# Designs tried in a protein design chat: VH-VL binders against o60147. Part 138

Target 1, 175 residues: o60147
Amino acid sequence: MLEKNKYLYIFRHIQTNQVLLSQGNVLKKTALFQLPYPLQKPVAPNGMRPAKLRKDHWVPLLKVEFPNESMFQSVFMQLLNYRKYRSVQPLTSDLLKLPIPVRRRKIMRQEVPNTIADLADILNKEKFPENSVRLQLSDKSDSEYADWPPSVQIDSEEIKLSRGFREKTTVDEAR

## First folded at step 6 (VH-VL)

Design la17 (framework fv_lerdelimumab)
Fold by ESMFold2-Fast, scan of step 6:
Structure la17 (fold): chain C 175 residues (1-175), chain A 120 residues (1-120), chain B 109 residues (1-109)
Amino acid sequence: as target 1 above (175 residues)
Amino acid sequence: EVQLVESGGGVVQPGRSLRLSCAASGFTFSSYGMHWVRQAPGKGLEWVAVISYSGSNKYYADSVKGRFTISRDNSKNTLYLQMDSLRAEDTAVYYCARQPYYTAGFYDYWGQGTLVTVSS
Amino acid sequence: SSELTQDPAVSVALGQTVRITCQGDSLRSYYASWYQQKPGQAPVLVIYGENNRPSGIPDRFSGSSSGNTASLTITGAQAEDEADYYCNSRDSSGNHLVVFGGGTKLTVL
């Protein structure tokens, strides 16, 4: 299945604005490894719940179609490396002065602009053919977070998702 | 320079309680997240608990949830671990460790450790 | 679940190069950090954020990562490098959680 390796899906959390990358239109539980913060508040008096994927809490942000698997793999790996790099950088003193919940909220809100900027930066550094990379966004105004190279064609068509391809998620034991 | 000194370890019977302390000096304690990490005799390192710099966020390993409570007193530069309902499996050297900044997944300074032995 | 796997033991001859590896899915998203622990002592951070050395750590220590694997390399091993080495990384469920590898005992022959 050659076509599966030409698409990158980016999902956004509806409440936190956190971002997950996926190699297909199926968002897998392993994608949670990309997140620096827990998706849900602890429910036990002294602890955290096990991580789980709530499919209804994630919406498509952006879909990228590459002309071949090699370009897809290069860009996908570079995006993961950008996220790893960001995870180990010291926070500014202004952010460190904020209470943890407020600080997390501000940082999480920046994941959408940061991911879009990182994607554009990677595509600008690589010399790809004109109009060879197709971007579809849920909200075209999100394209304004970056300057795009001539290789990128921005489409206004909404991203398509198939419910039949979604991974199963463990339900909360606590109601 | 930066120092972390643990105390409160000792021999305790199963089912009883023990409170550990970690005295911090040489840095602005209130600006750093703090962790407890333990090591059973002859075994590897196991993360136990974390507390945010303000004390508002706390997380625990599944093995200690409901039994251990992490806390801090920023006015005294001290980190605490209250250990209730102790089991033989809790026998370990307990280290306090500093997280150098909010997004760091590592510890730049460790205390010397304090030994907790849970024995009948 | 997030797990980091290390081989339990490795040996190297004095002056030779050794590589200690750490493997886990969390390493696709987060860099590994490495600690050296000598008998009766607390762990000491030797590498963080893939390949950064804290002040006082010899330049013979270096780190690298690829995919789900991270490596600690000691170039020109010394007798004093004989120790247990642990990798750690952030857990997938949040930046307040840390997972450790099982440790690798390095013997310098």
Scores: ipSAE 0.000, ipTM 0.452, lowest interface PAE 18.8, mean pLDDT 79

Design la18 (framework fv_lerdelimumab)
Fold by ESMFold2-Fast, scan of step 6:
Structure la18 (fold): chain C 175 residues (1-175), chain A 120 residues (1-120), chain B 109 residues (1-109)
Amino acid sequence: as target 1 above (175 residues)
Amino acid sequence: EVQLVESGGGVVQPGRSLRLSCAASGFTFSSYGMHWVRQAPGKGLEWVAVISYSGSNKYYADSVKGRFTISRDNSKNTLYLQMDSLRAEDTAVYYCAKEGYDSSAWFDYWGQGTLVTVSS
Amino acid sequence: SSELTQDPAVSVALGQTVRITCQGDSLRSYYASWYQQKPGQAPVLVIYGENNRPSGIPDRFSGSSSGNTASLTITGAQAEDEADYYCNSRDSSGNHLVVFGGGTKLTVL
């Protein structure tokens, strides 16, 4: 586990554009608790037991390398808080005018730009050392959703998507 | 209603240039990646190029790299394809295609196409 | 060249079920989308992201995928379904390239 605890992986759903954060390069079923209602709910009514994760539905959006675990934990926790804050905001009048299915698709579509903007906002606020945070994207154009601080170095090489994502099953995550 | 309207096709001699345009309406053009897809007479669909929503990232099929340039003007809701050093093999109907809502490689709307014939 | 392989032609009797297949390495990582094209017309999206139908596409169209193979199924084929069908996906290289299958001509008898 040489890279454990200093990398943040962000994944997006190939159909809905919803975003999941992960502390490793493998998504866990508990990540489903990050998804806001009304777009998604935990499968269990009590909200304590996630039951389904289709790993082949999720592709890497970006990967962030931090200098140490402390900085990683700080940014990761702040991103989770930003997501929770967004999920409890009242819907705008423009969204309320839309039919529920259209409204949900529009909200889901915004998760990628919102997450990228939130990440940049946190990194601008933290004032990390110059070129200390490395950002690698699957699509470098996604970096344009935000203005990045001097602490961020954007990798010229994009993330290559691996074969086998679609063959991963939730059985691997039964624990 | 989403509409994509291609223009600029025509008959051109080998080695010359042609510029295609695609006028978009009915959606927020600046929020979506755009593609060019071509189809030679009686043949299948062949992907040509993509441009990101902002215009910063561009990718091309190997058959057109170095000869074609994709661009966009978000203020005019218009996509372009500059085609240089045209070959007989570039003869095709060229379609403008819009990415779906999740920025994936599926195309929810297509233009009617514009015919490019490269002939002497 | 096309990384995705489709049979060039298939036939189905009116009211019967037909399955059109698309095979390629990229389908291990990405879902296929399917397009219907009638002579002289632009392609029309019929299935995206494994098994989602756009508004206006009849429920007789469905998609599935397993391993390196994706399938488009038409249950109860109608005369108007006669067309060329293309699959597409992202290239497995991960460079945001797109690849199409060679197309399958469906004849409804």
Scores: ipSAE 0.005, ipTM 0.475, lowest interface PAE 16.0, mean pLDDT 78

Design la19 (framework fv_lerdelimumab)
Fold by ESMFold2-Fast, scan of step 6:
Structure la19 (fold): chain C 175 residues (1-175), chain A 120 residues (1-120), chain B 109 residues (1-109)
Amino acid sequence: as target 1 above (175 residues)
Amino acid sequence: EVQLVESGGGVVQPGRSLRLSCAASGFTFSSYGMHWVRQAPGKGLEWVAVISYSGSNKYYADSVKGRFTISRDNSKNTLYLQMDSLRAEDTAVYYCAREPFEKSGFYDYWGQGTLVTVSS
Amino acid sequence: SSELTQDPAVSVALGQTVRITCQGDSLRSYYASWYQQKPGQAPVLVIYGENNRPSGIPDRFSGSSSGNTASLTITGAQAEDEADYYCNSRDSSGNHLVVFGGGTKLTVL
């Protein structure tokens, strides 16, 4: 069994390149609240869930194993904070000149490079033992978006998801 | 249907203890972080404490740290707040609230609240 | 300071637009969420993650944020919108801390 509180999973949307963070090997509907540009209007029977989550549209980008839960929580919190900070920054004059759909596509396309760079920056600021943080990437070339500290060990092994990850994607489950 | 039902409130003298419960139903309780939020009569909302979905992480407002203990029993779908060394300023309606995901910073469901009055 | 500041009261005429504001340093890093509270009732989430509405919340409610300020806008205010409105956000000064604004009493005239 994986230690869920010591693992960070990051997922990428296959069409938009938007990124979702999860502290377990199962992606929850509520993770859609992380998106600055929602895939669709939030509609849910309980009045709280974002619009339906199509788990087949999300693929693992990377998985991080931390030395302990405290370090995991610190890094996870900082990464969410970095994402919020990026989403409220003023748009550059070049981006403001673009039509809204083109502008949004350009911003969304940068989420993978930005998330990887943010993760590396946070890990460079933390004082972890050498090779104590294990990073697994679905595509090893994505590691090139950042310079990694000596605390990080990089592997390109298959990221294994929970048995039920893509099981429940009907409209009743995803609403 | 998501429901949160608080109980255990009442009148108590300063320096005494009281234990609040929050019974959850209609969702997988063990998958959600839970919070306690209070509201003094005629005043605003004040965050009190949080517990992670597994129970491994707990955080408290400075005003209650060292006096209050948050806990949960996932097998009973119940959240608890043990309140020790109660003070007059702890008088408030205490709400149980659910966070939709870890560190979301907001609450999608609230209970109806339970009144705690600390007076002599 | 990690405190969120709201004006204590605001009024709007029936059918008109009103904006309720929330200010604080944490809003530079975290989205604001908004709650409606009527006398004797629990708070109800009306906006989360800047400008998302839970199911059942009328589309006259919307949110926005810029810098250290977040706003809740009600277009075409109805009598039933008369309530206290609270903003909240995560507190950057502590891990997992949450902070609330002081609340704004909305009167619909």
Scores: ipSAE 0.000, ipTM 0.467, lowest interface PAE 17.0, mean pLDDT 78

Design la2 (framework fv_lerdelimumab)
Fold by ESMFold2-Fast, scan of step 6:
Structure la2 (fold): chain C 175 residues (1-175), chain A 120 residues (1-120), chain B 109 residues (1-109)
Amino acid sequence: as target 1 above (175 residues)
Amino acid sequence: EVQLVESGGGVVQPGRSLRLSCAASGFTFSSYGMHWVRQAPGKGLEWVAVISYSGSNKYYADSVKGRFTISRDNSKNTLYLQMDSLRAEDTAVYYCARDAYDSSGFFDYWGQGTLVTVSS
Amino acid sequence: SSELTQDPAVSVALGQTVRITCQGDSLRSYYASWYQQKPGQAPVLVIYGENNRPSGIPDRFSGSSSGNTASLTITGAQAEDEADYYCNSRDSSGNHLVVFGGGTKLTVL
């Protein structure tokens, strides 16, 4: 009877295609810590806290509705772990031949297809009930980056981002 | 599996030098910034130095600036800390730590540490 | 120079909630991260970027921040949570580029 957050929002950067995961329809500055490469010139050297989150630079990539909080939490944590493991993998010889700025740009461009593939892999592995997971994509063609399990219902309806008490998309939080 | 293994610690007299090494494995070493963090016996953590993924940028805590030099060899997956003009206050366990996301300033993996004792 | 201040010790009863705080001017500009250290062991990252958990860290650990203060909350403390906890942050204005708090020794009763 106790139900909590069961929504996952994923955003993409309009220029770099870097991806941010959020437990709600609002991006917080803390989400920028998911990024391996800073989006702007550091004000201070070595790991500046994000000075500014420009929400106009981020658009929704997809929204996932899970049947319950437990499933949401499992998938969300696995997805973060997949992103972490990708960051420690050896670079291909092709990437190593590129200048560092070009290499970083290529890696960043792959975050969208990689995140979608990772999500589908996790959902295929978990064996959820048929049509129990609702996936909304801003761009229908992004669904082609992966094969989806029978548990996933794909919807192309527009993802609506808004703050308000009528739709609670995150667990209770202080900020 | 990410591993960081420090070596080179030992007992040295004040005013002498010591070089620490940190052997990295299980990840693309050349893609990460690396840090040295120390801890004096029974005391808290103190940040010492950082080096960028390329080796181009280096920064130091004021307590060691001018005496310590951080460096790396990406072809050998090894981080170094050259410690000159050692003082009794430099006595500590020295940890090698990986910057979690290039230059984030927080550390997702740490080595086991190597003890440096500066005494006569 | 920037400093992060932590209380040196705190106690909590098994199964109860405890909050460890970290205060400093650098927290107005940078988020805190938190490390757990057990005797004879290297520190382990438990929270980063205010309230993100690394893989393998139990969900009873959470973080929050407001102004110059950051907090680590352990909801339903377990015996294995007994350790020293350190906060850290970046310092753009001070003498150090990374700063650690003095550490808080958590005792689980």
Scores: ipSAE 0.000, ipTM 0.459, lowest interface PAE 15.7, mean pLDDT 78

Design la20 (framework fv_lerdelimumab)
Fold by ESMFold2-Fast, scan of step 6:
Structure la20 (fold): chain C 175 residues (1-175), chain A 120 residues (1-120), chain B 109 residues (1-109)
Amino acid sequence: as target 1 above (175 residues)
Amino acid sequence: EVQLVESGGGVVQPGRSLRLSCAASGFTFSSYGMHWVRQAPGKGLEWVAVISYSGSNKYYADSVKGRFTISRDNSKNTLYLQMDSLRAEDTAVYYCARAPYSESGMFDYWGQGTLVTVSS
Amino acid sequence: SSELTQDPAVSVALGQTVRITCQGDSLRSYYASWYQQKPGQAPVLVIYGENNRPSGIPDRFSGSSSGNTASLTITGAQAEDEADYYCNSRDSSGNHLVVFGGGTKLTVL
């Protein structure tokens, strides 16, 4: 219709807490290429493939409305670059001491806090007008992972989750 | 000073076996994933196999799976590649390489390589 | 059969700038790493994570990425830069964890 895409949708996996970015309100299977680690064990002994997209395993984390398509594209590309950057960063000595499956699980669980922090960092570096960026979360407590600039307005209405995925889980220590 | 030194290459007949070794020094070997990468004469680089830092996970290129076995001995700081049922197309210089970050294939250090020639 | 495409050869005059490119779908999601290989020698990592240089790599080497393309730029090429250059990345589509480009032979004139 009239509006070009100015919305960024962010989804999280219900078990792994891995994050996917989307330009639309529906995830496409190509989004799985964003994942540094597969959701399932490797299909072939020689490689890791993205799992088939199970839409019922992904729930909205947050939705960002930008003033225009240009600002959306800039922020979206920067978030993808932050994800690439994180995939090549040196691991801390504490993480290197962990077995690979435990290490990956710990890294995957950090994707939600990291993505939210990265989004806030990008928005703090970009000079957007006051209250020009609207942020809507499925759980408003997730906004506490970052300090937001004056350009961001956090919506009082939360994103509705499907019935089966509305329950909050506790911190890693309680698993 | 990080060093990787390959050995075990040589001339072998088709259908025979050969075992390559890579001796690591200058870093905590048990903290890094290790790869084998090969290069046929006059050709480009081809990834062969990877082993996780603990040895629990191993993956192979389709061209070698079922014939090659990657292993490591962290107590000796040594990486191995057992090559069975060798074919003429396996002729290459074999490099061992270290990957300190993600499984994205960033190889920050390479050995000097060892030549394997498979001929009749 | 390489999932990443590189031009086989490129030339540059001494002191001039050259750009070597690598193209493939995996580069939309993952950064390329770049390796320099001189005759009879092992490859040497020169760029990783878009534009990071390992210790000891001259600052004339830089990297960039856009869409499905990654580029290695050498600003003020020197005679010792004459070598084969390979890109690699994580294989997002295939039966490999890692995929290499076919390599680009750089000649410094």
Scores: ipSAE 0.000, ipTM 0.472, lowest interface PAE 15.4, mean pLDDT 78

Design la3 (framework fv_lerdelimumab)
Fold by ESMFold2-Fast, scan of step 6:
Structure la3 (fold): chain C 175 residues (1-175), chain A 120 residues (1-120), chain B 109 residues (1-109)
Amino acid sequence: as target 1 above (175 residues)
Amino acid sequence: EVQLVESGGGVVQPGRSLRLSCAASGFTFSSYGMHWVRQAPGKGLEWVAVISYSGSNKYYADSVKGRFTISRDNSKNTLYLQMDSLRAEDTAVYYCAKEPWDSAGFYDYWGQGTLVTVSS
Amino acid sequence: SSELTQDPAVSVALGQTVRITCQGDSLRSYYASWYQQKPGQAPVLVIYGENNRPSGIPDRFSGSSSGNTASLTITGAQAEDEADYYCNSRDSSGNHLVVFGGGTKLTVL
């Protein structure tokens, strides 16, 4: 490769709206470590098989192109820190009134707007050059979850994934 | 105010069964996930099992899966661990532990523990 | 194994600062929590999240996190801080929902 990594891919689960961050256009099974709630139960006859990363259940939410690897790395690490911070905050009284399965679905559903808002917050506090960050969204209406700084260009192009992501190869979760 | 009290530990022979109990008070037991964590003499902490607030979801460490069963009775504010086919390596102090909220991944309160010794 | 790694022992002089470290891949996604355990006693939560102390925990205890590493710092160690310290974190891989470090024995000299 001629250039170091300057792309951030964010994926969403088609059923739960849970979000996974990736440094490339291929989603790795280790990305499941980002999730606070189990996505799937093991489904083996002997009950020993771990849950699987179903690549066909994850679709691109957005792709961000940064001017260079240093800016990419800074924003990526800050997004991971925002996710960690959210995971240890006490639940609101309104959420605590709900049965746990309903509560989990409501929290999971909010990961998309929360991740978009967190990305925008990070980009607003960073002083990147005007129009230097390129944001591609699968659904343009998702841009409305946040106010974007002048450094961001919103793109209408389709997000392109590697052929390996499209292949229906099942990958077991690390034990 | 929050109190967790384990009981049911003792000396048992390999291959036998034992049932542990954890009596909870000082919080709304039916609203929280509960865990069992064990510690072999002179060794570190090892997670054993978790049960959801309603009892509908249960998960186990690989070392005990198929031999141990976690359960709860919300009307009695009591957590249970049924231990079958016990082995020498199951010898440990067993603690019950409370999550501060659903799937928090850490424990705000622990019981004092109950010792299980598996020996012939 | 998704178990967290800790050094087995560390020593500190009375009144000095000590840092206990915990390492594992889950720490890239989750903060570590820290427990103090004295002989014959149950573990006690001393830090959760990045740097949150439960009620009753002295302010000399603090936490930090960077990459796959979490640290517990005791600034101005006291004799009563002599104990085993365990880190734990979430493991969402399905087989283990919670993972613990092997523990660090702190000796206050």
Scores: ipSAE 0.012, ipTM 0.629, lowest interface PAE 7.5, mean pLDDT 82

Design la4 (framework fv_lerdelimumab)
Fold by ESMFold2-Fast, scan of step 6:
Structure la4 (fold): chain C 175 residues (1-175), chain A 120 residues (1-120), chain B 109 residues (1-109)
Amino acid sequence: as target 1 above (175 residues)
Amino acid sequence: EVQLVESGGGVVQPGRSLRLSCAASGFTFSSYGMHWVRQAPGKGLEWVAVISYSGSNKYYADSVKGRFTISRDNSKNTLYLQMDSLRAEDTAVYYCARSPYDTSGLFDYWGQGTLVTVSS
Amino acid sequence: SSELTQDPAVSVALGQTVRITCQGDSLRSYYASWYQQKPGQAPVLVIYGENNRPSGIPDRFSGSSSGNTASLTITGAQAEDEADYYCNSRDSSGNHLVVFGGGTKLTVL
């Protein structure tokens, strides 16, 4: 299909708060190439055993609907470039004083606010039509990490998905 | 297609200098971290140095720290390794390798290598 | 700083399963990546993270990790799988250091 890619699906890790971007409503293995710490195992709370990284550890953060594939591709590529730029910035003195595992946990926790701020910055620089870009969040308070341009319309309905970005079913409701 | 081509290897006397180059093509060079990895004849792989996407962050193996300098020219799609105060133990095939993640050490593409021989 | 230990050599019969192991304390915190190197050639990434294959790598290659050990498994080994295999990981005690295992020479009989 010609116009199949007009949605950006953003996932977050339930333990680390790391963010992955996807062109589809399910994560592909290639999405791991976005992570600055792809070789680090999730740490169990007591530090004794690392938790196994699983696909089911990634939950919806944000869905963005663009009016067409051209606008989607432009924003998606710019967002990937913003993330790569952030990953190469010098560490602050405060972070350098911390042991590497603690340092990485603090850096990872900032990926959600950073990704939301970066998305808003890109959308503010682009000259999109009013109310042409639709955002649907899993937690609407996350929209407060940024100031949004007039081109953005935030959906009043939050994402209520049990796994990935699929619609809630009667089976999910019974759980 | 992604290609990494190393050059600048050769025979050099101990204490001298040599500069290696890695020409990149087939991808957006400025979007990737770049590494140098070496392999002495008949031996295993040894990590040497890494440079971040923009050139702002550089890290070195302890064995080469203070003697080698990694750099890049994103306008020319070229990675460099300046090797000073060369020692016999630096004799190796030097590979250029690409990382999709900062300084992580995941090497998704490698060049064919250039041989550096340090001998009197 | 971490060291990664690999057996120097292993053999497998054509069509059989072989497991190559990599052991080190850094593997408690970081996943290993695996590289295949044939004589006179550059290394090729075959597995990264828990169990991810780059495009073009046959599905007979798989990875696993448990505690301080990472394993590369080849199910139904083929003649072209004969090569040296290296694991690598991040040194958890150092800042942005990378460490390689000593390599395992796989012979397909």
Scores: ipSAE 0.006, ipTM 0.501, lowest interface PAE 11.0, mean pLDDT 80

Design la5 (framework fv_lerdelimumab)
Fold by ESMFold2-Fast, scan of step 6:
Structure la5 (fold): chain C 175 residues (1-175), chain A 119 residues (1-119), chain B 109 residues (1-109)
Amino acid sequence: as target 1 above (175 residues)
Amino acid sequence: EVQLVESGGGVVQPGRSLRLSCAASGFTFSSYGMHWVRQAPGKGLEWVAVISYSGSNKYYADSVKGRFTISRDNSKNTLYLQMDSLRAEDTAVYYCAREPYDYSGFDYWGQGTLVTVSS
Amino acid sequence: SSELTQDPAVSVALGQTVRITCQGDSLRSYYASWYQQKPGQAPVLVIYGENNRPSGIPDRFSGSSSGNTASLTITGAQAEDEADYYCNSRDSSGNHLVVFGGGTKLTVL
C-alpha cells in the first residue's frame, strides 16, 4: 500500500550531503536516479549508476506536509525537475579549475542549500493558503537558506521517524 | 489518460521553416521536462532537444543546434519545436516525449508528426 | 548517429529466450532504458533503470547490465514481441543529454 500521498520526504546523505526526494517515508532504489554523482567513490568500469542504496547512510533532512495530494504532486514534480536540470548544467570555469574530487565535493555540499532554496521558490510561486504547508526540519538552521512564503509553517519539533528511517532520538530529549 | 498529440508536420522545401506543436493532457504539464525525438524513414531514433519544466533550460543535439528552437507554453499545455534552415537530413517523424526524473527513460510518447524536406 | 551500438537484427523461435545487447561508454555510468517499436507506431517503454517494468509490460521482459553493456532479455518470446528494440542512455557531457542505440529488429520465427 501507499503511505501518505500528501507528504514529501527529503533525505540527506550523512557524508556527502547529496539529497534524495521521496513520495513516502521509505526510500526506493529508483530514487538514486536523482543523483548526478555516485554515492561513494567513482564506480569501477564494470559498475553502473545509480550506486546501491544503503538506507543507513541516509537521514531525514526535512518533511513537508501538504493540504492535499494535488498540491503535493505539483511541488514534488517541480522539485525533481529543478534538481534534474541543475545537475546537468554546464560547470562554471571556476569549478573546472578544481581537481575532480574537490569539484565534486564542493558541488555535493551545495545540494542541501540548493534543494531548500528550490523548495521555497516553488512554494512562493504556488500561492497556497496561509499556514497550509507544514515544514519539519532535522536542523532548523537549514530553513535560513531561503525566504519562506506565508503558506509555510515551520515546525519547531523534530521530525517523527517511521519505517525506512533511522530513529532520531536523544537520551536527554525523549518525547 | 496521459496523452501527447503532435501536429504541424508537412512537406517543406530546403532552407524553409516549420513549427511543430505537441498538445499535452492528462497530467500537470508544467511540472515535467519535455523532449523531442525524431526518426528518419526506415532509420533509428535520434534525440533532438529537451526543455525544462519552466522553459529556462534548453539543450539540443549537435545536428540541430543553431537551427532548431524548443519552447513551451505552460498556460496552454503545449510544447513547440521551431525548425529553421531545414535540410533533407531533417526528414523524419517527430515525437514529443515525457521524462519523469525517477526514470532513465521516456514513459509517454506522442503518435508523431511527419516532416518531409524535399525540393 | 548514435554512440550506443546494437546489432541490427536478431531472431528467436517462438517460446525461446532471446537477448538483445547495447554497448557504449555511457552505460558504465548510467542504466539503459529499452523501447519496443512496431511498424507505424510510436515507441513504447518496456524497461527503465536497468530492470524496472512499466505497468502493463509482461514479466517476460527483463534487463541487466555489466560494464559498458546493457541487455534486454525476452524469456519465452511471443509472436507479438516481433518489433524493433531501441536502447537509450543519458549522456554525461551536458550538451547532448540523450543517446539512442541504432535499434535491433527482432524476428520471431
Scores: ipSAE 0.006, ipTM 0.504, lowest interface PAE 13.0, mean pLDDT 78

